# VHH binders against h2kzm9r124to488: the designs that were tried, part 18

Target 1, 365 residues: h2kzm9r124to488
Amino acid sequence: RFTIDTSRAKSNQYVVSLCSKKIGIIEYPDGRSDKQPCDVYWHNVVLSDMNKIVTSPQSRVNKFPGMTELAKKISLTHSISSMQKLFPDEYAFYPNSWFLPAHLADFHAFYRKAQALGKTEMWFIVKPDEGAQGTGIYLINSPNQIRNVDQRQLVQEYVADPLLMNDKLKFDFRVYGVIKSINPLSIYVAREGMARFCTEKYEKPDSSNFKNLYAHLTNYSLNKANEAYVHSNTLQDQTRGSKRLLSTVFHQLESRGVKTKRLWHDIKLILVKTTLAMLPEIMLHYEHHFYDSTGPQCFQIMGFDVMIREDGTPILLEVNAAPSLTADHIVPHPGRTLLEGGQRVRSIVDEVIKIPLVRDTLLLV
Below, E stands for the ipSAE of ESMFold2; O stands for the ipSAE of OpenDDE; V2 stands for 0.75 times the mean of E and O plus 0.25 times the DockQ between their complexes.

## First folded at step 4 (VHH)

Design e8 (framework vhh_6fv0_2; at its last look DockQ between E and O 0.59; V2 from the best seeds 0.00; counts 0 for: DG spot H52, unsure alone 64.7 < 65)
Fold by OpenDDE, look of step 4:
Structure e8 (fold): chain B 365 residues (1-365), chain A 125 residues (1-125)
Amino acid sequence: as target 1 above (365 residues)
Amino acid sequence: QVQLQESGGGLVQPGGSLRLSCAASGFTFSSYAMYWVRQAPEKGLEWVSYIDGSGGDTYYKDSVKGRFTVSRDNAKNTLYLQMNSLKPEDAAQYYCAKTTYDSSGFETIYPFDYRGQGTQVTVSS
């Protein structure tokens, strides 16, 4: 039987354990005491001592060294920008971006040029590089509105023309990809993903609404705090939920005449192109991390956040090297805000997505 | 067994035209989207064109838009790529390809699981 070490799975342990049991993998939640290598090592984060833990080249590990850092906003932008320089049309799926403080002058120059061309309604989104779950994100329509120009952060053109359905809620897709290997490169996409909806109706940013992040940011972590967030308890209910299955939303889009096959194709291309843009750095990190030994086989589940523009073209918003694999959500206690804590409740949408994702990943590798 | 066989490649001058064909067998051709991909020397495999099963939706690499046209004849199980205004940078081995879902339920998006032997396109003065 295959063996899996989940001693470092932490937040992923539940789902990985569940899936391991389902498919007959022997789990070592505390590692192997006999010091024998496991077939698979599952880590929730990349640690610097991975090469000391995973020593057998026959073993597989679910993280690429350096991927967490590489997937960060600035690093990702760097990778993609490199490709954009070579292939500007091919990589148009990533909005113009500037990483501060290095590109502050360039950003100003861009803005001035845009103003000179009469583009007076441009908005930008400022994202802290270390920020997660929407923390510290804000919109600006002028460079002088940057709160701290010395802080490491990403400034990106805000995509102000999202495709909206009848509910007028901005949404994006969390598409899951698996990098099975990097040499040779092998990438898979999961059939099922997630659609995340804002909790307030979308309106183009202006001076009156630009602070309403519930209308502009699709992050679950942000929107779940809004009273307007719709939790779904059943697969039937999720069709109107703030979190929906990708397949459900695709079906809804299809019914509206959207060319979903093409859309899906374009999304797949984004996954591939993005991965290709990252590949040199992935390889570099791998080689450096395992320089003194034959490294194990690495694979990784990746999350790609993709928004659809009004014209039907997908835009890459973010890459997550460690997408959440938890299948529950927190419900506020009665009379309390979410910030004050809550009870963990089963998320059927997350279960439907993430359990098969992990299971199938284990079967894939 | 899925089989794909490309043909129609050759040597052309810049500005010339070629029409590639791909004969498909071993699967319900009309049920699957098909791809044209190419690989130039010392370059990786890249998408060139996409066409859905019905032929209603098509996609092109930006660099070939307006020059290449993908089509299919589902009755003949054949995929086509009309290449006009060929450029030296179009020189490559061209493959028709099909993505598949593996047993785990994933879709392979790189590389393609099925492709033919390819047909060589050379563009030279």
Scores: ipSAE 0.460, ipTM 0.806, lowest interface PAE 0.6, mean pLDDT 91
Fold by ESMFold2, look of step 4:
Structure e8 (fold): chain B 365 residues (1-365), chain A 125 residues (1-125)
Amino acid sequence: as target 1 above (365 residues)
Amino acid sequence: QVQLQESGGGLVQPGGSLRLSCAASGFTFSSYAMYWVRQAPEKGLEWVSYIDGSGGDTYYKDSVKGRFTVSRDNAKNTLYLQMNSLKPEDAAQYYCAKTTYDSSGFETIYPFDYRGQGTQVTVSS
């Protein structure tokens, strides 16, 4: 019988347990008392002591060592920028980026060249070092607007002309990829994903929307803080919610003349190329973490956030090493506040996406 | 036993044409989308073209669009790549590949399932 240890799955345990029962996997939600290894270990995050928890080379674990850091914006951008230098056309799906202060002159040169070519609609997002200004992200339209140019910070092209739906809402796609193995490299994409919509209508960057830091970047976690957020809790409601099925939005895009088969192909290539860009560091961290022993076979579900430009071109925004696999959320009891407790309700959109995602990942490994 | 065998490569002058073939066996050919990929020292392995199982939808890498045409003959289990207006940058080992589907909810996006020996295309003046 195939076995799974879910003792470190935390909030994701419900979906993993449900899928394990459906396919006949024996679950150990508190770990095994007999000290025998399980076939699969399901962790909610990348654990620094993974090599002490998963010791059998015959076991699989759903995280690669170091992946949390490798998928963060700065590390991801380093990896992709390295590939952009070698293969600029192949990696054009990621915005141009500059690490200040080292690349300040390069950024100025890029801007001057773009101005000489008549490009007057250039916007950039600036991300200062998180330790110094953790929420100090801002937009600029000229290099002379950079605050504290000697500070370590990331400057990246900002997509100011996103494809909008008829409701004028900016959106992105959350696409799920599975790295099944790295030697040999094996990557899968889930056919279903999520589209996340901003709850406010898109406006071009200017001073009036600067206070709403991520109004121009769709982000599910940030949009939850916005009181205008609309929860999609049924498939019937999904065309107007803040979260929608990727498949539903693709059908809507088709009706507007977007070449969605081409779009999906391009998105698949983004997942592959991004993983290839990260692969040397993934391999290095694995080798380092399991230096004194034969390690387990790692696999991992990754979230890829992709925005679509007005011309139909997909752009990679972010990679999430530990996307949420929850299918419910907590709401207050009727007539009471959330501080007085709450009740769990199903998220149908999340169930349609995440239950098959976890089930098929377990079958895959 | 699944097999993919490429042929039709050779030496051509710039501006010339070649027609590559890929003979497929051991699987239901018409059920799978097919790819042409190529490998050259300056470019590594790169995707060239795609064709769906019925042959109705085709896509091309931008650098070959308008010059290359992918097609298939499902009755003969054969995939083709017509390469016109060849350039030195097109010189590579060319491979055909198919997709695989290991579950109802996933698509394999790397690596492609089964690769033949390839066929060499050389473009010289």
Scores: ipSAE 0.379, ipTM 0.734, lowest interface PAE 1.4, mean pLDDT 80
ESMFold2 (binder alone), look of step 4: mean pLDDT 78; pTM 0.786

## First folded at step 5 (VHH)

Design f1 (framework vhh_6fv0_2; at its last look DockQ between E and O 0.60; V2 from the best seeds 0.00; counts 0 for: pae E 2.1 > 2)
Fold by ESMFold2, look of step 5:
Structure f1 (fold): chain B 365 residues (1-365), chain A 125 residues (1-125)
Amino acid sequence: as target 1 above (365 residues)
Amino acid sequence: QVQLQESGGGLVQPGGSLRLSCAASGFTFSSYAMYWVRQAPEKGLEWVSYISGSGGETYYKDSVEGRFTVSRDNAKNTLYLQMNSLKPEDAAQYYCAKVTYDSSGFETIYPFDYRGQGTQVTVSS
């Protein structure tokens, strides 16, 4: 009854095709030849020519125009910072950020206020606008340590107090949200997600390990060229370890006395508030892209990376506009590196998360 | 069609109490979690409390926790909000809303599904 064009799904096509077959959607993996539109178009990334591919107002497409750029760290931070100015308590879930030199006075005022409230140890990551791949990234613990204050650069709170598991391993959650529509705004959250654990024990920054943390940030930047780029806390990204279901980790946290029902509520609010912060730009790009016709109804699966502070409060780390929907991973052949080739292995955790995620998204739209 | 009817609002002094009711029909009430939401000009439409379909799990916005208690009577298809120690910032039009589920692994987190006219809570300062 329903048709889906998966010709632009790329690596995600396998899961989308499986779900299409299970629910009875007719798939066109190479596109249609009969000049009729499909009901759903599944793209792996936001395509600049979407308005030429998806022309029927009855069609849906799984990407919003411009979303890839809007979800990147710089744009995301601009959007959330604007809302933090208007609603500081509502947007406290995002690390405070300052774009220098314009916000230099604001950064000093923030620091002085925090000191007046008795906060004795604060850490910040500074990313100069020049010097890609982490060259020039450094930690500071006071505003007077900023180098070249007239240079454009981003200063952001360093989240130094993550909640740790019993073995002092830090983790984050990947929570999946679906923006079903933007006018009216309709947002869903998947009840299941992923928890990603680092294999190295966390060490809080202090005066004794200050230089080692700087070297760690530099080493992460050197490895960035070999991986797909994502915005995230660099210490977390370098040390991430095994994957588990979000539901499993929530039960473990409950047994330690964490108020996980409140935590889940707060995470859901992060998804809503982040989407609201981004919404004006999402709407603007949609209207521009489809200015001369009634456009399709866009929807999108978004990945939200959330860490938990030791006091149980969640912090948004980043947003991924095109989270991987693959259910396999590549491991090196025994005794070899990934550069020498590898073999594809099923990931049961990814299947348990992603197959229902895609299936339910197709049913939703 | 989902129908929700709020009642129990009124004028109260700071520190006073009110008990709101929401009569529900048009759906299997016990199968759905419910929200209380409120509309105030400075804050817009905001979430106040949540209660599971069985009534066994409740959550509250931080500013009302300890002061408000949500409950339900599934035999009467009625949702309640006991509001104690009321403050001027609690003044708003209060609505009950059904949590929208499908049979999938999703929760609807925006917008809230409310139907009624609401009930006005006024707190004199």
Scores: ipSAE 0.299, ipTM 0.680, lowest interface PAE 2.1, mean pLDDT 79
Fold by OpenDDE, look of step 5:
Structure f1 (fold): chain B 365 residues (1-365), chain A 125 residues (1-125)
Amino acid sequence: as target 1 above (365 residues)
Amino acid sequence: QVQLQESGGGLVQPGGSLRLSCAASGFTFSSYAMYWVRQAPEKGLEWVSYISGSGGETYYKDSVEGRFTVSRDNAKNTLYLQMNSLKPEDAAQYYCAKVTYDSSGFETIYPFDYRGQGTQVTVSS
């Protein structure tokens, strides 16, 4: 039987353990005491000593060295921008972006040019490079509105024409891809993913509404704090929830006449092209990390956040090298805020997505 | 066993035309969308065209839009690619491929698991 070391799985341990048991993998939650190599190592994060832990080239590990850093907003932008220069039409799916402070002047220049061309209604989103879950994100319509120009952060064109359904809530997709290998490159996409909905109706940004992040940001971590957040208890009611299955939303879009086959095709291409853009750096980090030995086989579940424009074209917003694999959420106690504590509640949508994702990933590798 | 066999490649001058064919066997052809993909020297595999199982939906890479036409004959289990107004940048090994699913339910998006040996398209004056 295959063996898996989950001693470093941390927040992923529950789902990995569950899936391991289901498919008959022998789990070592505390590592192997006999110091024999496991077939698979599951890590929550990439650690600097991974090469010391995973020493057998026959072993597999669920993280690529350096991927966490590479998937960060600025690093990702570097990778994609390099490809955009070479293949501008192929990489149009990524909005124009600037990383501060280095590109501040370029951003100003871009803005001035745009204004000169009559583009006076442009909006931009400012994202901290190390920020997670929507923390520190805000919208601007002028470079002069940047709060701290010395801080490492990403400025990106804001997608102001999102595809909306009848509920008028902005939404994006969390699509899950698996990089099975990098040499040769092998990429898979999960059949099921997540749709994340805002909790306030979308309106084009203006001076009156640009601070309402519940209308402009789709992040679950942000929107869950809003009273308008809709938790689903069943697969039947998730059709109207703040978190929905990707397949559900695709079905809804199809009913509206959206060419969903084309859309899915385009999304798959984004995954491939994005991975290709990152590949040189992935390879470099791998070689550096395992410089003194034959490294293990690395694989990784990736999260791709994709928004659909009104015209049906998908746009890449972010890449997550460690998408959450938790299948529960915290519900506030009655009459209390989330800050005051809550109860962990099962998320049926997350379970339907993440359990098969991990299971199938283990079967894949 | 899934088998795909491409044919119809050759040497053409810029502005010329070729018609590629792909003979499919080992699966219910009409039930699967098909792709044309190509690989130029020192380049990666790239998507060229898509056609749905029924043939009702077709999509193209932007650079070939208006020049290439994908079609299929489900009765003959054959996929076609009419290539007109060929350009030097179109030179590549062309493959037909279908979407593949592994036993785990994942969809393979790179590379395609099932493709033929390919047919070489050369565009030169």
Scores: ipSAE 0.334, ipTM 0.692, lowest interface PAE 1.2, mean pLDDT 91
ESMFold2 (binder alone), look of step 5: mean pLDDT 77; pTM 0.776

Design f2 (framework vhh_6fv0_2; at its last look DockQ between E and O 0.04; V2 from the best seeds 0.00; counts 0 for: placed apart)
Fold by OpenDDE, look of step 5:
Structure f2 (fold): chain B 365 residues (1-365), chain A 125 residues (1-125)
Amino acid sequence: as target 1 above (365 residues)
Amino acid sequence: QVQLQESGGGLVQPGGSLRLSCAASGFTFSSYAMYWVRQAPEKGLEWVSYIDSSGGDTYYKDSVKGRFTVSRDNAKNTLYLQMNSLKPEDAAQYYCAKVTYDSSGFETIYPFDYRGQGTQVTVSS
């Protein structure tokens, strides 16, 4: 029987434990006392001592060394930018981006050129490099509006033409990919993913609405704080929820005449291309951490945030090296705000997505 | 149709050198980055090196850094891999590859139709 060490799974422990039991994997939640290697190690985060914990080359670990850093906004942009130089047409799915403070001048130059060409309604999104869950993100329409030019942050062209459904809510997809191996490269995509919806109707950014992040940012962590957030209790209700199944939204899009097969194909290509862009650095970090011949096999569940433009083209927004595998959400107490506390409630959408994802990943490796 | 033809492999002693070539046709060679990959016996396909379309940017697997040099002649539609200080662990079938996607969208370097037949590199005393 396969064994799994979940002593470092932390927030992932519940789902991993559940799936392990379902599959018949022997779990060691506190690690093995006998110091024998487990077949699989599940870590919530990459730690510097991973090579000390996972010592057997026959073992597998669910994290690539350095992936957390590599997936950060600036690092990811570096990787993709490199590939854009190699394959400019194939990597058009990633918006033009600038790293501050290093590329501030370049950003200004770009803006000036755009202005000269009559593109006067360009908007940009500023993202802290280490920011998660939408924290510190804001929109600008001029480089002069950057709040702190000395801070490490990513400036990116804002996608102002999102594909909208009848509800006029901006949405993106959280697509899950599994990098099974890097040598050889093997990537899988989950059949089921997540659609995240804004809680306020989308309007093109302007001076009056650019601060309304509930209309412009799709992040769950942000939108859940809005009273307009719709929690789904059933699979039937999720069709109108702020979180929906990817498959549900695809069906909805298909009904509108969207070529969903092509869209899905394009999304898959984004996953592959993005992974390829990261591959050299992944390999470098792996070799550095484990050395060439003695390291375990690494695999990793990745989250890809993808937005669809009005013309049907997908755009990569973000990569998550550690997508949340929690299957609950916090509901505010009656008459109280979320800030005042809430109750953990089962998220049916998350369960439908994440449990099979983890299960299948364990079966895959 | 994309065609890639590798050559230059052979038997060398440890510490020896080989220069691999890849003749490309069926696409605008100068517009694409190229990759070298290798497959050792009983091992999977391994990434070795890539070079951008202009030849100005290169990347290497750590184990070959300082020993291998990738280059290209766009006028001749040819990719090169200079391999110096060869080690037994370098023995493999070497392929040049163009990044592409199969029908499923999950294979990039693996599509057999976008890599050549390969050239065998053997390192033995």
Scores: ipSAE 0.257, ipTM 0.620, lowest interface PAE 1.6, mean pLDDT 90
Fold by ESMFold2, look of step 5:
Structure f2 (fold): chain B 365 residues (1-365), chain A 125 residues (1-125)
Amino acid sequence: as target 1 above (365 residues)
Amino acid sequence: QVQLQESGGGLVQPGGSLRLSCAASGFTFSSYAMYWVRQAPEKGLEWVSYIDSSGGDTYYKDSVKGRFTVSRDNAKNTLYLQMNSLKPEDAAQYYCAKVTYDSSGFETIYPFDYRGQGTQVTVSS
């Protein structure tokens, strides 16, 4: 009979336990006392001591060693940029990026070429590697606006032309991919995903609105990156937000004339190409982590954040190595802030997405 | 058992044309979307074109758009790729692949599901 160790699943344990029960898997939520290996280990994050916890080559673990670091913006951008140099058209789905100071001349050359071709308004986001008091991310529309050009920092093309719904809200898709194995490489995509909407109407950047847009971009990016994005009807304590099913938004886009079958095809290719770009480092970290023995069979659920341009073209924004698999969220008690405490409320959108995602992943492995 | 048999490759000069065929058997061809994929030496497997099950929707990688045309004949269980204005960069082993629709909540997106030996396209001179 198939066994699972969920002792390190933390906040995701509820969904994993529910799915294990439904498909007949024996769960060890506190680990096994008899020192026998389980068939599957479900961790909430990539653990640095995974090689001491999962020791049987017959076991499967839901994380690859090192994946948290590899999926972070800097490492991800490095991997994709390397592929963009070799295959610029194939990897056009990722915003152009430059690592300063090393690529400063390349960034200037890109800007001059784009101006010569008639591009009149280009915006870029700058992320300093070493933040100090009074420093942080900011927007620029010319290379001359870069602060402290000798400091290590990432410059990335800002996508200022998102496709908006009729409510004029910016959104992105969270698409779930499963890397089932890396030798041979096997990747699946979940048919259902999430569309996450900004709480404020989108405004295109210009010099007159730059400061206000900067504040909204920072809040949106922080909330999305931390998976702390909370749906709330309380004006005082929460960023207004909305989670919708990917399938619902695809239907809405189709009714507006968007070629959604093509869009889905392009999104699937983004998942494949991104994983291929990361694969050499994934393999290297696996071999390093299990340097003196045969390691477990790793698999992993990955979150891919994709936005759509006005012209229907999908753009990869981020990869999340440990997307939340929770099916509820915390809302503040009436008349209180979230900091003062809250209560758990079922999220039907999250249930529709995440329960099948975890169930089918367990059946797949 | 799914079988895909590619043919129509060969040696061609730059600017020339070839027409590839893929004979399908062992599955209901008309129910599946199809890919053309290719593999050059020292390169990975690369998507080239997509055609839906009815033949109504087609998509191409940017480097071949306007030069390649994918089509299908569901009555003959055959997929085609017309390749015009061939470039040295197009030289590769070409495979057809079916889109896999699993009964679960997942789609397989890699590897592409191909079974044939492929057909070699060489562009010389």
Scores: ipSAE 0.373, ipTM 0.721, lowest interface PAE 1.8, mean pLDDT 80
ESMFold2 (binder alone), look of step 5: mean pLDDT 78; pTM 0.780

